# VH-VL binders against q95uq1: the designs that were tried, part 34

Target 1, 197 residues: q95uq1
Amino acid sequence: MSDNHEEESNVPAYVPGKHVSVDQLKQQDAEDEALKRYKESLLGTGVHAPKDDPRKLVIKEMKIQIEGRPDTIYPLDTKELIKEMKTKPFVLKESCHYKITLTFNIQHDIVSGLKQTNTVYRKGIKVSTEKHMLGSFAPQALAHSVTNPRHGWEEAPSGMLARGSYTAKVVFTDDDNEEHLSVEYAFSIKSDWKSDD
Key: E = the ipSAE of ESMFold2; O = the ipSAE of OpenDDE; V2 = 0.75 times the mean of E and O plus 0.25 times the DockQ between their complexes.

## First folded at step 10 (VH-VL; framework fv_sonavibart)

Design W7 (at its last look DockQ between E and O 0.02; V2 from the best seeds 0.00; counts 0 for: pae E 18.0 > 2, off the site)
Fold by ESMFold2, look of step 10:
Structure W7 (fold): chain C 197 residues (1-197), chain A 124 residues (1-124), chain B 103 residues (1-103)
Amino acid sequence: as target 1 above (197 residues)
Amino acid sequence: QVQLQQSGPGLVKPSQTLSLTCAISGDSVSSNSAAWNWIRQSPSRGLEWLGRTYSEDMWYNDYAVSVKSRITINPDTSKNQFSLQLNSVTPEDTAVYYCARETYDFLRGYFDYWGQGTMVTVSS
Amino acid sequence: DIQMTQSPSSLSASVGDRVTITCRASQSIDSYLHWYQQKPGKAPKLLIYYASSLQSGVPSRFSGSGSGTDFTLTISSLQPEDFATYYCQQSYTFGQGTKVEIK
């Protein structure tokens, strides 16, 4: 008897649009896609992850601070720089006070129970191993930094037996003992900053 | 040392497709430590990033919003190169086009190697 | 959305001058800012990455500094080959450039 008409049960609401400059529009898509992948990798879902780098921990820099002297800075943001680091040793004067800061990014997933193990060798013989529990780290845009020692300064050894060339390896592992990074480096202990350099 | 060599036509008619190729030597287009970008430069807009392609477990692309509906960047692993296609061009697409290698550092990377540039004019 | 603003747009200088170019970000970008040099008819060339790290093969008269929002590229003593346009870059955004010209 009466006409049967389908009615739209939903009426879309309007919302004021955001005004975006042409320059903002040109960069927004790339950053939005990167943010989406970052969020996905943080949640640990799907196979899609940030750009073709499966590493959870990516080293950026190693800095050696020596009390009363300029810092020595090693950029480590490429595989080549990491591999070459052991060919560019730094010098510690015996008994000097120093500390080492490593700067790194965490990507893809949260890393739980990160532990830093630094092993030092002299003429192929292991002479020390030092372990530091660093904690848990989430992926983020800002880099993380860890400084050893956490407080105060470390003192370089002294004496005739201490002087010489050393190699070292720093390794980052998590609570499951998965290795995330290893970096080999070199240094020497000398009686003077410029002696037999 | 890494080198990027561009090729492609310098004149394109409006509404047609701009197509450029960047050949890579000294590195692989499928490198897991790099991404492969197209960047253009014009007097009115300066340096403008267009998009990139990169390899993980598969190939991925990111494109600038301004060209997203018209752009395609493809790798060719057998020739060790990557391409740019920009559809439906207008005179506003007139620019010098560069390919560039980006070092991987998600959103914080830099472009360490660039192609020689290709002047593309969209006219007539 | 982070905007990059360079200043000045251009400057005139003589060989031997110290030149300072500034790049400002609209929000903090830590030290993730890079500098490029471009000569007429050529592609940009990377000079400085991560604010202060000197790219291999770049002369030591170039230096970069800054963190957060304000960044500086310094050329301690201009050489004839340094007359060019300089760009800062963060993420996929470039500054508008600073042209360094001969007086």
Scores: ipSAE 0.000, ipTM 0.436, lowest interface PAE 18.0, mean pLDDT 79
Fold by OpenDDE, look of step 10:
Structure W7 (fold): chain C 197 residues (1-197), chain A 124 residues (1-124), chain B 103 residues (1-103)
Amino acid sequence: as target 1 above (197 residues)
Amino acid sequence: QVQLQQSGPGLVKPSQTLSLTCAISGDSVSSNSAAWNWIRQSPSRGLEWLGRTYSEDMWYNDYAVSVKSRITINPDTSKNQFSLQLNSVTPEDTAVYYCARETYDFLRGYFDYWGQGTMVTVSS
Amino acid sequence: DIQMTQSPSSLSASVGDRVTITCRASQSIDSYLHWYQQKPGKAPKLLIYYASSLQSGVPSRFSGSGSGTDFTLTISSLQPEDFATYYCQQSYTFGQGTKVEIK
């Protein structure tokens, strides 16, 4: 009588909260202390949205962290820098442990249900797609940072078939499937770190 | 200028192997910036990608699901060419076959140079 | 799988006419659409790559536009040599073609 305890993974059903604008949140009566705290946490001190930039999500940086190696940092403040990143692939040694951190600002309003979709290509053929639910983000003075994986490290593929040059696109979408940001980057999987000297 | 010259028989019997060769000039089959493709065209199926070969640190192949079990694309670096083998052909494999160079800007490629095409008829 | 749908399947036009061909993708493909011209008994020839980039040697009367799912090939003034079939392509998927015939 093997009691298969089906661990009901109570993954709380992400009830897509009604998109409440920052302005609506400000107008809602402070009767709910939890909501007030949430508002305070979201609205932070006086984050002025730039009037000349209608974007809700603004990428600032992509950081590649490899265990035992120096970080690779791509500043992404300008369109030129984003283009430049495509020409500067980072290297992953096969079986290395790595993580990627994206830093971005949220402007004007809350971005609800932000999802990151990362698609990797080898010479134009899709080799993988990863989707990550990041959560909801409000405008704040400090940039947001998202690291994938959230915990631990990703292991780079290994073997002769894994080695080579790759291109990738990361897309950020919200609960309404609005695309807020896309960035493209390149990387190589190699057998050794020394091949770049 | 890149040129692709196709060769091979235009008639194949059912259940036999279709074999074509594409000779490259003005580029290398081992180019890291290109992939070498086979595409066929028929009235019933239109333009259909079959597969490709390309070089990185090693040789890689990608094949269309529709022919994956029957297709082989091989490079020949010594002759600067690549070949198509399609096994167990049927009349449905009757088409004009093209070799093509695939080039890339970033995420997706396009076919900038094509062979002249080879009409292959599968008939008893 | 991404489906590519061209419209129209065929059209008749006269020399000097403005011709527009549309290609629709079943999902967003950004700008990764390419256009080819094919004449009878010949291989396809690249015209436009990445939605709007004119291939070297292609006449300037050819232009491409669009992004996402909807793309357009335009011939500003049709020439006698432009009567052909045109194909859009994304990755390894081609449209069904648009035949441009003489009126």
Scores: ipSAE 0.731, ipTM 0.874, lowest interface PAE 0.7, mean pLDDT 90
ESMFold2 (binder alone), look of step 10: mean pLDDT 91; pTM 0.943

Design W8 (at its last look DockQ between E and O 0.71; V2 from the best seeds 0.59)
Fold by OpenDDE, look of step 10:
Structure W8 (fold): chain C 197 residues (1-197), chain A 124 residues (1-124), chain B 103 residues (1-103)
Amino acid sequence: as target 1 above (197 residues)
Amino acid sequence: QVQLQQSGPGLVKPSQTLSLTCAISGDSVSSDSAAWNWIRQSPSRGLEWLGRTYSEDMWYNDYAVSVKSRITINPDTSKNQFSLQLNSVTPEDTAVYYCARETYDFLSGYFDYWGQGTMVTVSS
Amino acid sequence: DIQMTQSPSSLSASVGDRVTITCRASQSIDSYLHWYQQKPGKAPKLLIYYASSLQSGVPSRFSGSGSGTDFTLTISSLQPEDFATYYCQQSYTFGQGTKVEIK
């Protein structure tokens, strides 16, 4: 009678932290040094939010890093650049190791429980969805960078069925399910690095 | 202008194979920017996507789960057409069948050109 | 599976009327909803693609809007030729249709 103790993986129920505004954080008495450090880390010195841009999350760059290859960088400062990116797919050689880094600014307030959802399509059919919890981000002077995967590399699919053209959408949502950003991009999986020039 | 012309029998006996053909003009079945689809319509099931075929570096097919075990969609590059085969038909397969071109802007496809439709009745 | 629900299932309207048809997805979707018009004995015809883009040759009285789960097709001034059944579509799922009939 083997008592299979199902170890209840006490995955601590992610209790969405109460959205504390930057202003509320400033008013909280720094009795807790840890809280003070957290505030200092969040309230970086002199971050002026642009008055004419109500967005809380502003994308700056998408970087594709491939092991043994030069980086592909997409500037995303303007709507035009975002549109242009869609027309410039990057190439992944099958079985290559790659990672994607998104660089963005947080403005006005803390974005709590930021989640990245990456959906990949092949000719309009969803082929994969990945969700990543990124955490909470405060306005700061330096842009934030998120790399997926956080550690190591993702391996590109291989085989005849994997080769082809893909489109993808990455969406950033917070704990309140507010969509802050969506970015669409294209890529191809090929047997070699030769771009069909 | 893209045109799709359907052909095939409108009557099929139960347990037999439904076979339809869609001839393409104004585009190629091998187009990299299109997928070629079969969709059916019935009062009971409405518009129902059945499957598609398309070419990139090779030919690919996607099928609806509801018919996946019975369906085959084949391109014919020589005739610039594609076909539908649906095996082991039952009266539930009675519908108007449409071929359609699927076009993509980026993430999703829409059906911009349709065949004229073929009423297929499954009856003994 | 995503379900698409149209409302109403049918409506009666007069020529010149503003007609609004709604399509609701069971789950939040991207703005990849499309609208079709179908007349009796004919294949569906594409009207709007990607929620708001008017298909070439479609009259400007047709418009589409919406995001997330809720989408709308609007006919600003109904014409005699607009009496038909309208369908929304997302991916490979169609709505049940909305029949626009003469009042």
Scores: ipSAE 0.572, ipTM 0.790, lowest interface PAE 0.8, mean pLDDT 89
Fold by ESMFold2, look of step 10:
Structure W8 (fold): chain C 197 residues (1-197), chain A 124 residues (1-124), chain B 103 residues (1-103)
Amino acid sequence: as target 1 above (197 residues)
Amino acid sequence: QVQLQQSGPGLVKPSQTLSLTCAISGDSVSSDSAAWNWIRQSPSRGLEWLGRTYSEDMWYNDYAVSVKSRITINPDTSKNQFSLQLNSVTPEDTAVYYCARETYDFLSGYFDYWGQGTMVTVSS
Amino acid sequence: DIQMTQSPSSLSASVGDRVTITCRASQSIDSYLHWYQQKPGKAPKLLIYYASSLQSGVPSRFSGSGSGTDFTLTISSLQPEDFATYYCQQSYTFGQGTKVEIK
């Protein structure tokens, strides 16, 4: 009764990391200052938003880190690179420990309540959908970086039914359900790494 | 050109097993780029997907929840065929049964080649 | 679970008419929608996959459009052989069909 936050935890709270505190933004008198900080971030470091690029979220990279193995890095700087990702599957050994880091810039305005929805398919059949609430991000010159899981490692599924080829789609939306990015990608779960030799 | 040819009896008594076979030409049942499906059609239910079999590093099956307890789909690589067994049939299983090849546009499958259909009547 | 609604359920048209059939999804399915034609006594035949890609051997008078939730199959100039029922498909679910009758 007393501790029920129901849905989105901390989604309306602005994510620290823009050097703009949540308390300052909640004071209401800081709205003009928040816009000023945004403009100064855009110009003060020599980094400029493209004139006719309306995107608030610009993906730069997806990195798959596998415990005990070299990283797999997907540059996503261009529309072509994003589309090419589906042709370059990565491999997970069953039960391996991995994590995924996304690197992106925010431009023009704050993105509030950013969420990531990842849907995984096996030959056309949806096998899972997972949502992660990432928080709010203000524009700045340096790229933002988010890692899933936030702590430790994710474990790949295992067993005969888990092995095989998978396709997936990750979608990024904000609190207004505006879609900022969609990436289609592929991976396989295998019993052994030996094909890497 | 891929062709699917169905065979099997068109009349089955209640509580018995419906058995159909689909022979493939122009492709292999063990192709890792396709899946092999059974779909039925009746006036009351329309087009209804029943299940599939496909090969990758081993054989996999997926079955519709509505029939999962009664259905089996098996490949036969030596004959380049796949079969449908539906146990414990009732008159509600009366339909035209189709086999179909499934191919994929990354996240979604579609059925590009179909068998000719087999009218199966479940009646005493 | 995504609900698919085809409309109309049936229509009558003359040879040469432009015919439009719609399929609406309850939530976005991007472009992952496929169209089939079924003539009486025959199996369904794939016409269009991925919303707008024409299957090999299908006449160019057939076209598909749409993305997200609203999808359209268009026959630019109806021919006598186009009398059939048309189905949309998303995932492993088919629409209820649209019967096209030639006057």
Scores: ipSAE 0.527, ipTM 0.794, lowest interface PAE 1.8, mean pLDDT 84
ESMFold2 (binder alone), look of step 10: mean pLDDT 92; pTM 0.945

## First folded at step 11 (VH-VL; framework fv_sonavibart)

Design X2 (at its last look DockQ between E and O 0.27; V2 from the best seeds 0.43)
Fold by OpenDDE, look of step 11:
Structure X2 (fold): chain C 197 residues (1-197), chain A 124 residues (1-124), chain B 103 residues (1-103)
Amino acid sequence: as target 1 above (197 residues)
Amino acid sequence: QVQLQQSGPGLVKPSQTLSLTCAISGDSVSSNSAAWNWIRQSPSRGLEWLGRTWSEDLWYNDYAVSVKSRITINPDTSKNQFSLQLNSVTPEDTAVYYCARETYDFLSGYFDYWGQGTMVTVSS
Amino acid sequence: DIQMTQSPSSLSASVGDRVTITCRASQSIDSYLHWYQQKPGKAPKLLIYAASSLQSGVPSRFSGSGSGTDFTLTISSLQPEDFATYYCQQSYTFGQGTKVEIK
């Protein structure tokens, strides 16, 4: 009679923190110097949100880092550059170790519970979906960077079935399921860096 | 320029097999960037995708649920063509059949080249 | 299964008119919407791919817009050769078509 104690992993229900606006944060009399420093660190003294850009999340760069190889950098400052990225697939050698870093600015307000969803397609078929909880981000002078995986490297698939062209979409959503950003990119898995597979 | 030329009978008896061929020019059935599709059109069902073949990897063949049990789409690399076989046809399979090339804009396929169409009538 | 609903099913217009056709998907999917033109006795012809990209050789009077579940095809100034049936497509599902007829 093995009592399978189903350990109810009380994963504390992530209660989405009340969306506190940057303005509300500024108005909160931080009697605590530590809190003031924290607010200053979050809000930076000089981050003026552009009045003509209502976006809360603005992508700046996508960087592909491959172990032992030079970085591939996609500047994404303009809509045109975002479109151009789609036409410039990067190459992954099978079994290589890689990671992707996205750099972005937060504007106007705190983006709470930012989630990154990466979907990969091959020949129009969804082959993988990855979801990453990134956390909350406040407007600051320096761009935010998020690297996936957060620790270590991702290994590129290997084998004949893995080789080929892929497309992918990354979507950033907050706790309210608001889509802040969607970017599409392409890549190829090859047997060798020089091989025209 | 890519051209698709269809051939096959326009009359098929019930319970028989509908067979059509689509000859490709200006591209290869073995293209790594395109899938080859069959689409039919009828007044009752409108435009209906039937299925696709990818010659480089038949694992990527896909068929509409409505015909999946009866349909086969095969590439012929030697002739640079692909075929449709639809088994056990009924009058409901009466339609204009089109072959089409499917190209991809990242996430989705669209049909940029079409055959001329073949009217297939299923009647006793 | 995704359903694509076009509106209207038919319309009458005159040369020079602005024509707008809408396509609604039953759900939002990770796929682009495409538009086709079909003339009687002919195969469909690709007009617009990826919601807003004009196919090569398609006149600039054609435009596409929309996202999510709602999409629009616009003909800014209808020409005599534009009298046809138009179809939207997402994934492997087609709309029922919109027939543009001469008034």
Scores: ipSAE 0.472, ipTM 0.766, lowest interface PAE 1.1, mean pLDDT 89
Fold by ESMFold2, look of step 11:
Structure X2 (fold): chain C 197 residues (1-197), chain A 124 residues (1-124), chain B 103 residues (1-103)
Amino acid sequence: as target 1 above (197 residues)
Amino acid sequence: QVQLQQSGPGLVKPSQTLSLTCAISGDSVSSNSAAWNWIRQSPSRGLEWLGRTWSEDLWYNDYAVSVKSRITINPDTSKNQFSLQLNSVTPEDTAVYYCARETYDFLSGYFDYWGQGTMVTVSS
Amino acid sequence: DIQMTQSPSSLSASVGDRVTITCRASQSIDSYLHWYQQKPGKAPKLLIYAASSLQSGVPSRFSGSGSGTDFTLTISSLQPEDFATYYCQQSYTFGQGTKVEIK
């Protein structure tokens, strides 16, 4: 099998022109160490794309980085964990500097023109909408990560009007406006890291 | 069983202040899971949201742009009620006024309990 | 700012009829649309929230559907107590109402 997704660090040689199935390649590996290493590169790629999961984008993690504090990490590997986001709000101290990193796998096909749209609500009133173009992503074994903002930090709002509980929805769409993922989550803005309502 | 009971005068002269009160039973005006709204209805304008008050450690207000300069909504925790004050009324403020409890399906709010309504006429 | 437009403005129907009422949002609102019934001299009463979720105590002949901008309230078999005006709502904006009258 000829493969354009060559990983040069763990494959000593690429053998162009061979169109061998993964199973046939495994059966022939007893006598050729170079071919064995090539097979392992292909098999690694193949085993990371499950056939029964039709999703092109599979969220893995949401991480909130706050300047000067430990990261807060939400695993999102399952539908149940994604749904639980609504009940596990994170806290931002007013005026803190933060970033949000989403980690995801792309499987089956290239996703072109991926765009993130994040809408924030307070008690049913939309307070902001942010859109970020993320780019195009190919299937690969290693997860992709995107961080908002790309440069610098975001600053949390401050003051009595800004404090309180917020709900939000982040949606990922491609160039054809196909929705690949939607996550609902919650957070609050407080005057102190230890305060709680 | 949540119930909202309205009170206040039904006749107000132009340029005066419209003042209504909504008494709550079966819930607390301080509830963290609700917001307390005033909505009015007239034949020419239909149902029109005016504003709300709600509590999360402190008290907050949101007001419709159309009335923002004239409206005040205040809670009274000791009486478990909330009020509407609308200053400088004109005949265009003639409507049936409702108080309503707002609750949420995570991102979106809806009004699950309403007061009985108070017809307020602004004339002469 | 999102505006809600209902149609028809009124309709006449007989007991037992299937009735449909539509509501259009000026922009996409996902499924965050709610339906109310109002009888003369009474406050509105919540029927359906989040496009399709039936409020407690509301008869199963009421159903809602739709997403994005176009939403429908359906009464599968109209009853005498269902002659009323129906409103849709999203955020803090209401439709103009649809009056359902006796044919």
Scores: ipSAE 0.501, ipTM 0.764, lowest interface PAE 1.8, mean pLDDT 84
ESMFold2 (binder alone), look of step 11: mean pLDDT 91; pTM 0.939

Design X3 (at its last fold request DockQ between E and O 0.33; V2 from the best seeds 0.59)
Fold by ESMFold2, look of step 11:
Structure X3 (fold): chain C 197 residues (1-197), chain A 124 residues (1-124), chain B 103 residues (1-103)
Amino acid sequence: as target 1 above (197 residues)
Amino acid sequence: QVQLQQSGPGLVKPSQTLSLTCAISGDSVSSNSAAWNWIRQSPSRGLEWLGRTYSEYEWYNDYAVSVKSRITINPDTSKNQFSLQLNSVTPEDTAVYYCARETYDFLSGYFDYWGQGTMVTVSS
Amino acid sequence: DIQMTQSPSSLSASVGDRVTITCRASQSIDSYLHWYQQKPGKAPKLLIYAASSLQSGVPSRFSGSGSGTDFTLTISSLQPEDFATYYCQQSYTFGQGTKVEIK
């Protein structure tokens, strides 16, 4: 017993997941001030993004936390800093416990199903690939922060064969396989922490 | 200027061990900025990487899957050389064998100096 | 594994011609592709590393371009000593080669 007409609709279907601008989202609720205030709280007040910057994901920093030691922080606010990261390797002592926190903004549109793929090389030969699903993220004023591993710590490898210099590449893609960011970086595994270095 | 000079027999009987040596001048086999490779070339397979040795905390080896069970690459630091041993050869191993120095552009290695090549025929 | 396909397999050219050789990867390899020249009875010689970086001592008529999956080696004015076979390399895999012959 349906009153609906099956052949047509005068109201275009709103397509979930199809991109809308932050400005369009705010306009759509302009007749309801209470709903507008709620949506602005969810999206952040007047999310500030440059109109000519097309990036949906803007990395801000990478932080390496090592249990019992001060954090190592890489600012990644600029293309130059992202490129320079590979010239500033960090050090892991064998068997140390560590985790990595990434801080980033999302702008313009929601990013669905963000994942990172981290590939590690030793002198040109791939030695591992790890994928981590990060989730979906909306634009907002406050940066998003994700930590790997989400629970506990990672343990650095140990032994004479594990020690050495490594290079790596981390790539961030969404469910549509759109690449949002790629960063090359370096690290070494050593038997001890360097003094005064 | 880096130079690689190969030596070893050009004729090997089936089921025996192919053994070649590459002498290095102008660089050290122990250099931590390079790796030392063997690559072969035949009409049927083209250029085929076989494996490498290099030094950091220890001596390390990486071998192509196709030969991993039969290959050994050893450095000799006192002579500044590295060697290839390929066990249990068959006529399929007939090729020109090259040694090569590998260096890197961050994630990728390339071969900037090559030995002169040694034609090895596997024949009864 | 990433497959590399060179094209053409061979070409004929005259001295002074502009020659282009293409290497295609089955997946993106960023700019991590290298080019070699090989003359009969000789070892390969490195020409270009990292897609576009000219190896020391290589004449400036050689250049490389590309990123991702499609790469080209260009010889702007072919010389008699350039008649050879050219190979691309990604990781520890070489292309099948492109033979450049006298027209």
Scores: ipSAE 0.658, ipTM 0.860, lowest interface PAE 1.2, mean pLDDT 85
Fold by OpenDDE, fold request of step 12:
Structure X3 (fold): chain C 197 residues (1-197), chain A 124 residues (1-124), chain B 103 residues (1-103)
Amino acid sequence: as target 1 above (197 residues)
Amino acid sequence: QVQLQQSGPGLVKPSQTLSLTCAISGDSVSSNSAAWNWIRQSPSRGLEWLGRTYSEYEWYNDYAVSVKSRITINPDTSKNQFSLQLNSVTPEDTAVYYCARETYDFLSGYFDYWGQGTMVTVSS
Amino acid sequence: DIQMTQSPSSLSASVGDRVTITCRASQSIDSYLHWYQQKPGKAPKLLIYAASSLQSGVPSRFSGSGSGTDFTLTISSLQPEDFATYYCQQSYTFGQGTKVEIK
């Protein structure tokens, strides 16, 4: 039993915001373009397997959706763009409702038991880790999309203790513990959207 | 250029409090891009991180589990310094103590500037 | 707790030699590895950060590589001033050190 002495960082645990109730989500499911795209992507018959790219999972985009705000879209088609994303933090106003959608292609074979691990850091210390079982994904003509939370919104932490700069890492692993994706991003929690602090 | 200058006594009696200060020049103790750390070194325990203090919108402290119950790291913004207090010391606390600036390469913190070190001996 | 293990604990080398030091983490963590040099009576000095980035002012004969749990510090051609103890660090854990001594 590896006593992961989680150093009790006095950093407020990034408490994932309360999942907004499923009932409000039934009406929003119709508007979830990501879910629509996901469904459409499953119906795509075209299996493209680039011979020069051995990767089974290729990230295409990360989208930050904030209720009442324009979407922030990070194209991730190249290594340079993935690196650039680290330098472009998005802002979460405290208590805002947000969700993150990752769009990716599957190539060559089915990726089984895909798990997303999202780890958030504050000044190099882990403040939260979330794990999501995503399932299995087959090659298809359209890119796959996964949204967290799957239903509803996540609430950004609030209060003076929550405010600050954060970094995060998203990792995709399959049931064989093979890492298919690792992306890093940054964000800040602020009291206001315009606070150029 | 960032400089860290340590001060404090090198001899402490058992059960007393070890107190050290680290004066900062070329940077601010309130810097949002840094954390201010204490690290000690002994032949028996090697390099051991003790804790840090840093400012965001509020002040935060993180301490190593091994010393958490006895340690206090305090910033002094007026003097641009930070201090170490280690209570109830024993001979096991004998070490060279370093203050250090922690900076970040995205997810990773590393120590780019160090104080000169202070040998602290706990003896009766 | 993460443990960092360096190998070897000590080595003897001559000026001009290629020196390789290994650092192994007990677990893969999402943190980068850093390397420090320490001379007797001095504080550790940062050499390499984020596994492979050379700190400003550090000679190019120093290089770092590795990922996951296995990392390497390489000195391509050992100089007289390079005789020291080297430490790896990940998160807040340091390796036990590798002493590079003159042969």
Scores: ipSAE 0.728, ipTM 0.866, lowest interface PAE 0.6, mean pLDDT 90
ESMFold2 (binder alone), look of step 11: mean pLDDT 90; pTM 0.940
OpenDDE, look of step 11: ipSAE 0.665; ipTM 0.837
ESMFold2, fold request of step 12: ipSAE 0.607, 0.554, 0.629; ipTM 0.832, 0.812, 0.848
ESMFold2 (binder alone), fold request of step 12: mean pLDDT 90, 90, 90; pTM 0.935, 0.938, 0.936
OpenDDE, fold request of step 12: ipSAE 0.708, 0.693; ipTM 0.856, 0.850

